# Miniprotein binders against Glycerophosphodiester phosphodiesterase GDPD5 (GDPD5), part 1

Scores and structures below are computed, not measured.

Target 1, 371 residues: Glycerophosphodiester phosphodiesterase GDPD5 (GDPD5), of Arabidopsis thaliana (Mouse-ear cress) (q9c907)
Amino acid sequence: RTLHPLPVKGPKTVKLQLQTSRPYNIAHRGSNGEIPEETTAAYLKAIEEGTDFIETDILSSKDGVLICFHDCILDETTNVASHKEFADRKRTYDVQGFNITGFFTFDFTLKELKQLRIKQRYAFRDQQYNGMYPIITFEEFLTIARDAPRVVGIYPEIKNPVLMNQHVKWPGGKKFEDKVVETLKKYGYGGSYLSKKWLKKPLFIQSFAPTSLVYISNLTDSPKVLLIDDVTMPTQDTNQTYAEITSDAYFEYIKQYVVGIGPWKDTIVPVNNNYVLAPTDLVKRAHAHNLQVHPYTYRNEHEFLHYNFSQDPYKEYDYWINEIGVDGLFTDFTGSLHNFQEWTSPLPDTSKSPRQLLSQIASLVLPYAKA
Positions, changes and structure headers below are counted from each chain's first letter, unless a header gives other numbers.
ipSAE, averaged over its two directions, is called F for ESMFold2-Fast, E for ESMFold2 and O for OpenDDE. V2 adds 0.75 times the mean of E and O to 0.25 times the DockQ between the complexes of E and O.
[cut] marks letters that were taken out.
The coordinates of atoms that the task and the answers printed are left out; those that the model quotes come from them. Centres of patches stay.

## First folded at step 5 (miniprotein; from k0 with L27R R28Y)

Design k41
Fold by ESMFold2, look of step 8:
Structure k41 (fold): chain B 371 residues (1-371), chain A 86 residues (1-86)
Amino acid sequence: as target 1 above (371 residues)
Amino acid sequence: SPEKLEEEIKELKDEAKELLKRAKYLRYFLGDPWLAQKVRELAEKLEQLIDEAEKTGNEDLIEEAEKLLDEIRKLVEEAQKILRES
């Protein structure tokens, strides 16, 4: 009986750990300032650029498949209108008191949705990638994070849950929220904020619907974030005002279910005549209740930058990170924010493998290669 | 003339109301608070100009209000074009 030598084990390759020492870089629908939103390419670019989290909006197909897509209608960010075979699929539905006409996601099977191609939402953004990429499923999104060369968190939004539950049914009396949590668990997501399990597969579940967040709290201890719209928009499910959901009493209540809030940034720092005004106390009050604040959306373009920042997005990041003190930023320009943070608050390199360090260096110089 | 000023003010108010209705519709489905916020900011300025013109009879404020209304119309039309394009 001869023993065969075991192969020599190669060096262990470890994924770069999620940073938790500076505000989170959250790639809002991917790096969509450059590549059409909610696409594999936009998410891969965001990962290459050094994002902490990739962020998506979850809706459903007719046959109950979770997709990454922002609008309940396909009209704005797809080429659906050029598909003559779908011309008779326009429908009108009552959506939150409005009669809306368009091509709704839940009127198409996944097979049909995969025939469509994504385009940029804003005409002033780069149009060269229009028509190149399909709609992806939530499972495809999860595999992107799983297969990343470093630990990358995910930030899914339970989008339009009232509408999805009205138009899509799952077996066994399950609803949209159940399907989202079931899918997360299938891919190994779980664990409370900063737990060992969470750090291996970081996750925030966000929604504008407080009842969806409370509901899923019985299904998972994964951290949840309450999204907050502008001051005139009540909550879609409970019809609560901005004043109600940003009160100290409400923060004391909702902190049982969420770890943070995601407010629109102009409700934190009001704007007049394209100048930012004095900040409100919202961030300070949220922090006093042990709630993180992850505002949306930070965009580099002249159309979005207020005059205070002199067309320099780094001045906007400095203001929001160092003066306002936010805990994360939803950005359409992942690389820009990453480069600012690497310049102003670098992480210790000893926490990274040589391969991951080289990848980080490449990500740091990428925006300057185009200059 | 007072009658001409009153008619112009009514027309500006009616068009502003329709544009705000369109902006709310677009905001609701596109999920883009920037458009809704820009339209609300301009509509607030428009309302202030109209109120001052009504109180003072200053027709220069009507000209300024008409320019602002044109800016609002362009924003709404561009957003509607984005929604309708494939």
Scores: ipSAE 0.000, ipTM 0.294, lowest interface PAE 13.9, mean pLDDT 84
Fold by OpenDDE base, look of step 6:
Structure k41 (fold): chain B 371 residues (1-371), chain A 86 residues (1-86)
Amino acid sequence: as target 1 above (371 residues)
Amino acid sequence: SPEKLEEEIKELKDEAKELLKRAKYLRYFLGDPWLAQKVRELAEKLEQLIDEAEKTGNEDLIEEAEKLLDEIRKLVEEAQKILRES
């Protein structure tokens, strides 16, 4: 009887774990400063650049397939206007009290959406990747995180849930929120913040819709984040003011359902004449309620960087991390934030196996060795 | 004339409101509220200048309000250009 040697499963190379010792680097729609937003390439780039989380916006197609796409309409970031076969699909709908006219994602099947190609949002960014990449499904996004060489967290937004539930219907009377959570569960996501289950597949679920966050709290123990808009914008579903949802009374309520808030950065630290003013107490109050603060959005470009920072993104990161004390940063430029954090707050070597150190060194050197 | 000043002030208020509405609309395409915030800040200054001009009848404050309105217009146009909105 020839003993076939059992294939020695080579030592399962333990993927590098998520760091939890410094503020989270959150790749806002991937490395979208360099590559068109919410593309496979933008997410792969952000993973190479050392992001802790890849962030994505969840919408739906007409046939109820969850997609990664920010805008409710296709007009700005796709080539939809070049597709004459879709010219009759232009519609006008009420979106949060605004009449928006465009090509809505839920007016297109996934097959139709997959014919489109993504372009950079901003004209001043690198345009070389325009038209190269399609819209991806939320399942495709979840496979990117699964197949990453290290543990990478995911940060999906339940985007415009009111609008999605108006225009898309799922079998069995399921809501948009049900479909998002079912998809996350299918890929093995869940567990409370910092649990052993969570640390294997890090996840924050975010939304501007408080009722959606409360609803999904019954469906999953995964940590949630309340996104907070501009001071003049009501909540998407509850019609609450900025002052209401940033009050201590509301923090005492919402902390039962969320682990943090994601405010617009310029509402935490007001701006005048492109200079930051004195910071509000918002971060201190959130922390007093045991809520994390993950502001959006940090960007390297002149158009966004306030004059206090002398056109140096590292001065902005230093201010927000060390003076304001935020727990994570949504950035279009994951690589810049990663380089700042490796310089100022390097991760302790004691947690890294020699193989993990070599993998990290390789990840730091490989982007530069292919140039 | 006082009537001409009141008409000019009304036009400035109406246009400022429309620019604020457009800036809020463009937020959906900018991905965050940065434009809406910048336009609001300028519009609050514009409203102060207009209220002071109404109280004082000072034509210099109207000229400053028109300059500020032109700055808001340019901000909205620059944002549209950034987005490649035609």
Scores: ipSAE 0.424, ipTM 0.778, lowest interface PAE 1.4, mean pLDDT 89

## First folded at step 14 (miniprotein; from y3 with R84T K85E)

Design z3
Fold by ESMFold2, look of step 16:
Structure z3 (fold): chain B 371 residues (1-371), chain A 86 residues (1-86)
Amino acid sequence: as target 1 above (371 residues)
Amino acid sequence: SPEKLEEEIKELKDEAKELLRRAMYLRYFLGEPWLVQKVRELLRKLEQLIDEAEKTGNEDLIEEAEKLLDEIRKLVEEAQKILTES
């Protein structure tokens, strides 16, 4: 295969606005079903495919540079193990009460990290792009959204803030969270949910750490989302249980600071032996407290699909959007979700740019419609 | 017999810690939810069984714990095959 097509830039004077009338298409680490996660190429493909938000995980290098990278260790999605000059950099640290051994992001400078190349996380995904793309910085990620030919939102996660603050020191007594918010402000992000400022530069700031979200509420009115892990994992910073943080009392508390929750989808609709079971009332209760629900992660591979849906991702999208009623979907497969929504809940024609209309027509007619 | 039981419990606990470390990769780093759910359930049962064996001194419980540990090990190894090799 050759290089995947890049999105076409639109006119600089007018950009198509973000839609807010159907569930958000959230490109989880980019369109990483085809292109390795957290790379420029994965984000550009997601934008071409019509995503509403590009999503990233923010960690830090040794020298305090914010990078787009999901795991606190480099082992699983980079070629770090093939770099013999780094062979003695393996370390063991306590991460949420577990000793994890690997090549940690904060043990490498940005210059060293830029020598690495990203690979696909899953062996059953297309491996042809492995080794082609470097780790990108958060600032590089922000420029991708800024330079898009339409308004594209961003969805950064303050990742592992307890770990980052333990191992990276910031000038002037600043915390990891301070650096993230300062960088967002440097690029013009701000404004409460659905404000004019927010609509021009849409943003959700997410974290599994409630204290990080409460802390930044004193720094920015940008909308925040509390990520929720599985039922057995307490919060990394406050050691609160799933039952506590999904209680009605906690929702009444946290809604002062967040506009939504991002729960693991299996906590909304439990799974047993690859069959989905009856849904819980979590979405209904979150909505009763005026909290949006953006579950993660929707993946199109048979390894992640369920027998109740004949392992068909379009049946899964229909169930989650039309029966469960979620407000956004973190997907590794931006294009398939976009196609589903364009066929089942199309936006008004006057909201589409000539480029988007051409792209939609091409996807229905041309041999490379999904590209 | 009590001396041997204590050593066997230590070995079970050590491997359980390693399997939990690998299961953390599956939950946080690999995104394998249905296998991760199963691994977590089995690890919880293993911990209960080890705790009961330690309290009672019942060596038959260590044999059950070893069988359960083997199930967890096989499940983690199968899930690990999802990873892209370098």
Scores: ipSAE 0.011, ipTM 0.427, lowest interface PAE 9.0, mean pLDDT 85
Fold by OpenDDE base, look of step 16:
Structure z3 (fold): chain B 371 residues (1-371), chain A 86 residues (1-86)
Amino acid sequence: as target 1 above (371 residues)
Amino acid sequence: SPEKLEEEIKELKDEAKELLRRAMYLRYFLGEPWLVQKVRELLRKLEQLIDEAEKTGNEDLIEEAEKLLDEIRKLVEEAQKILTES
């Protein structure tokens, strides 16, 4: 009788945990500097390159399936124009006071959207991956984070909730926001910031819509972030000015619902002639209200990198991390930010046994205990 | 003539408004404010040149304003090509 050895359940290798000791590396639509945005490949690349969070925009199909896609129309980042069978789907809608003409995501079923292929947004980026990858669902995105070799956070945007609620209807009178939170709960997301539940499945929920963030605060204890647009753009839902939503009075209000703000970087540090000026007090005031600051978007390319940084992204990271003091960075180039952080602020070697950590702490304290 | 200068200034102001509207439209698709910021920065310089031309009657400032308007137009067209060369 050959005793087949019972498969020794190898020790469940504990996945590497999320770091919480340095500013968060947030892969803005994945590693979209290298691979077309919001694709499985862009997210897998960002995970490989060491991102703390994968960021995504949530929209809906016609049939109410949540998708990862940034634009309300398919025209720019997909091959929709090559699909003659969809030529009659072009529509014009009011979107935030603008008449927009295009192929709207909510005019297509998920099955129709899955026929399309994504391309790189910017012509100056690598085009080699164009047409290779489809639009993914939010559930596929949540699966990528689940199946990652380490703990990876997710950073979904509740994008254009007013528009989605106008054009998409869910059974039982559920809103777009309800569907996003229900999907997150289905995948086991929730818990307050830095809770044991959160640290197992890190999540920030972001939106430019204050009312949507207030609404979902009743649905989930997951941390929220208020995205803030340019100084001249009103909020999507409340029609508030930049000055109103960045006031101390508004920070005292909104901190009840959000753990931070995601401002555009060029509103924190104004720009003139492609040179950064003196920084505003926005980060200092946000921190005084116990709000984190996660600015967007950091990019390596000449088209985006201000002249003060001499075409060196590491100079931009050094400035924003060490001089401005931000708590996270949305970047198209996760690998660049990761390399900077590993060189300047290496993570503690978590491979050290508790005994080795205690010996290291003891070595740091022992010089002071002999005085 | 003063009347011709007023007409040229009016055309510059009307085109500037249209370019701003186009930039705001394109921003919605690009999802980032960088285009609108660049356009508004250039439009503020354009407004200054126009205001100085109105005060001084200096035609050289109108030529500078036209060059700046052409820069704004190119920036908006390049951003639109990002959307349309798809």
Scores: ipSAE 0.300, ipTM 0.719, lowest interface PAE 2.1, mean pLDDT 89

## First folded at step 16 (miniprotein; from z3 with P33Y Q37M)

Design i4
Fold by ESMFold2, look of step 19:
Structure i4 (fold): chain B 371 residues (1-371), chain A 86 residues (1-86)
Amino acid sequence: as target 1 above (371 residues)
Amino acid sequence: SPEKLEEEIKELKDEAKELLRRAMYLRYFLGEYWLVMKVRELLRKLEQLIDEAEKTGNEDLIEEAEKLLDEIRKLVEEAQKILTES
């Protein structure tokens, strides 16, 4: 018997909500343990692997376009050196008191940057994808999160803001921080931590620069995170010591405009001869001030795993999640962290919103054809 | 002598502080690149050697610290060349 197809209109699909009941899986520059960092492919892979947040570093092109890129120079993660037309574009600039020579992002227009291709940062990672992917803009990054089949948060870092503001000018006296916030608002981001608006489009804005976070706090109520470097590194803009910015007094001050800190994990748990030592009280003190702690960076390779973990990233995750008690993990290996959490701390079915559960059921119901 | 030991330790501490400053700022730029992380690891070992030499007065530890300092200096210069010569 012959069935004639009819035009179909499927039900509107709602997205699964962001989980908030276990530590956040934060895809540091995407799933870059496998795919070159800060690329569309790395972010899509992270989303497929179950990340809660995709994380990016924001810098600027010469013509003021926000790009997703970590280093202020293009040398280490692009093929810029193979582009003979750019050979004379190498420059030397003072970056936080250190002379750096290379191909700086702000010396190239977006059009020029789009001619480059991304490569893996570390020789011991898979090199097969080198040269396949271009630099993407922050707007392109935002569309990846927007178009995801589930709610995926974003975690942009205001990278090198002093340097960017020195070398890039925007119309109307606007600065780098203004451009970032304006772009976020253009794509509908806003709202305080755990507000209804935030839960629909989750966001953390991070920076090593306290003055950038204070400036941004006057522009948006979106959650902010203060990144913290090694114990010997002062803040890039205010020249404050590690001891000062991790003091109880400073935590009491910053809790008015940040929701958490992002410290380098070796400052939470010191290391000697590649063995972890007793943890500091940093996480306990941050929690006492109602600050979340999202350390960086969790990497699966033996070059980064301390000997205590016996080359087993699951032992590292267990230690940091269950013994140290962190609230989120910046990982280069989204999939391994997700698998660990699904095995050891599975989300109960009742933690999903009724709307997200209904969207799963609705996707199983299709319009029918009459015969 | 105690005076000579104090002067040697101060000189080691001053150069270690400068190399640490250079290494930490390289990290902003190169991230956890293997060379930067190696430099940081060796600087931590150097500080431990200097502290032990100061506590014990053991001049053999000063000689060991000077050897380690030379290795660190070479690695920091190599990392700097990646940034200045690429």
Scores: ipSAE 0.095, ipTM 0.540, lowest interface PAE 5.5, mean pLDDT 86
Fold by OpenDDE base, look of step 19:
Structure i4 (fold): chain B 371 residues (1-371), chain A 86 residues (1-86)
Amino acid sequence: as target 1 above (371 residues)
Amino acid sequence: SPEKLEEEIKELKDEAKELLRRAMYLRYFLGEYWLVMKVRELLRKLEQLIDEAEKTGNEDLIEEAEKLLDEIRKLVEEAQKILTES
């Protein structure tokens, strides 16, 4: 007996739409300041805390299933070392010119990965949720966003695509990038930035790999973001320096494929002795090229919050939003950023007349039209 | 001797390179953790001292570089301990 799902003829309660009037709150690996990173619970918490986007790192299992997991190895954020049956799976591979030894995700089937449990990355964070949650698939992540009570954006990283394409093979000669984009399309993602299609399912696709972003530009019209590592790190695939990929000439090139950059915050505003220095012109130059800037990562803990901010994350948010002028913030503490934004830049009441909305939009665009 | 100075500078360069590699690995797991940032700041100072020692032949700069290298080693060990205790 096929249980025909009863058409829930409930009034189509229009889900609350994505805000576009203030910098994006991006839950870096979910609310991972409170709950172990890239878990169902961390994403659900971030959604509850008011995030605009849930961010995730896409890797692959041995059997080519896309998973949400940051590290290429399982060692730090899972209990893999407690599984005696996996002790022989430890390997050493070249990863971007470094010999890394560990339990690589692509050496495990999804079924094996699902036996593991996630723990907090940092010992100074709350450990109460350690061992409670499994690794999730990218499809499970897309389901979380779909089933959210409001419109929630997603921010998947095509992580280590060179490594994934070396160690994982998909039927038909498909690349890792193909599999990511096909999965996004399966869940109805696509459309240019701020299009009607995009606003129904907000998406940024990010990568540290410029060639991967160029490649997927032919596969999807979804907005892309170039992640930028530290000043000492070359690009993963093109071996370009930080100076090369942050040059005006490169911005003029890459803006054909991406809508923004995701730099490390301490490269935008250099740090010495845990004090911020004078900001670089990076944000101004990116904006001059019509590139959004979504820096990573904002964190509340003493270990990350520079001394200028007096252990007050709201001082950091105020500086980055109002003085530096960023377009989004990757944060481990979605709730803190949300509370700051509700206090300082509350969302326009949707009860406002179209004229009041237009006046607010005009006031937001006017600063950018005079530069 | 000039040959001994050149050997000491080479050893400092080789160790600085290995510590940089370790610091980059630690950064992958610890992210923007202040300890890793401090290691990287000190490594840049170490490279400057080594380059000045190579240009000047000043043995005092080598002794300063060795002290700085020992500070960096301790910080790398501390950072590695944080990863292993997590």
Scores: ipSAE 0.111, ipTM 0.583, lowest interface PAE 3.3, mean pLDDT 88

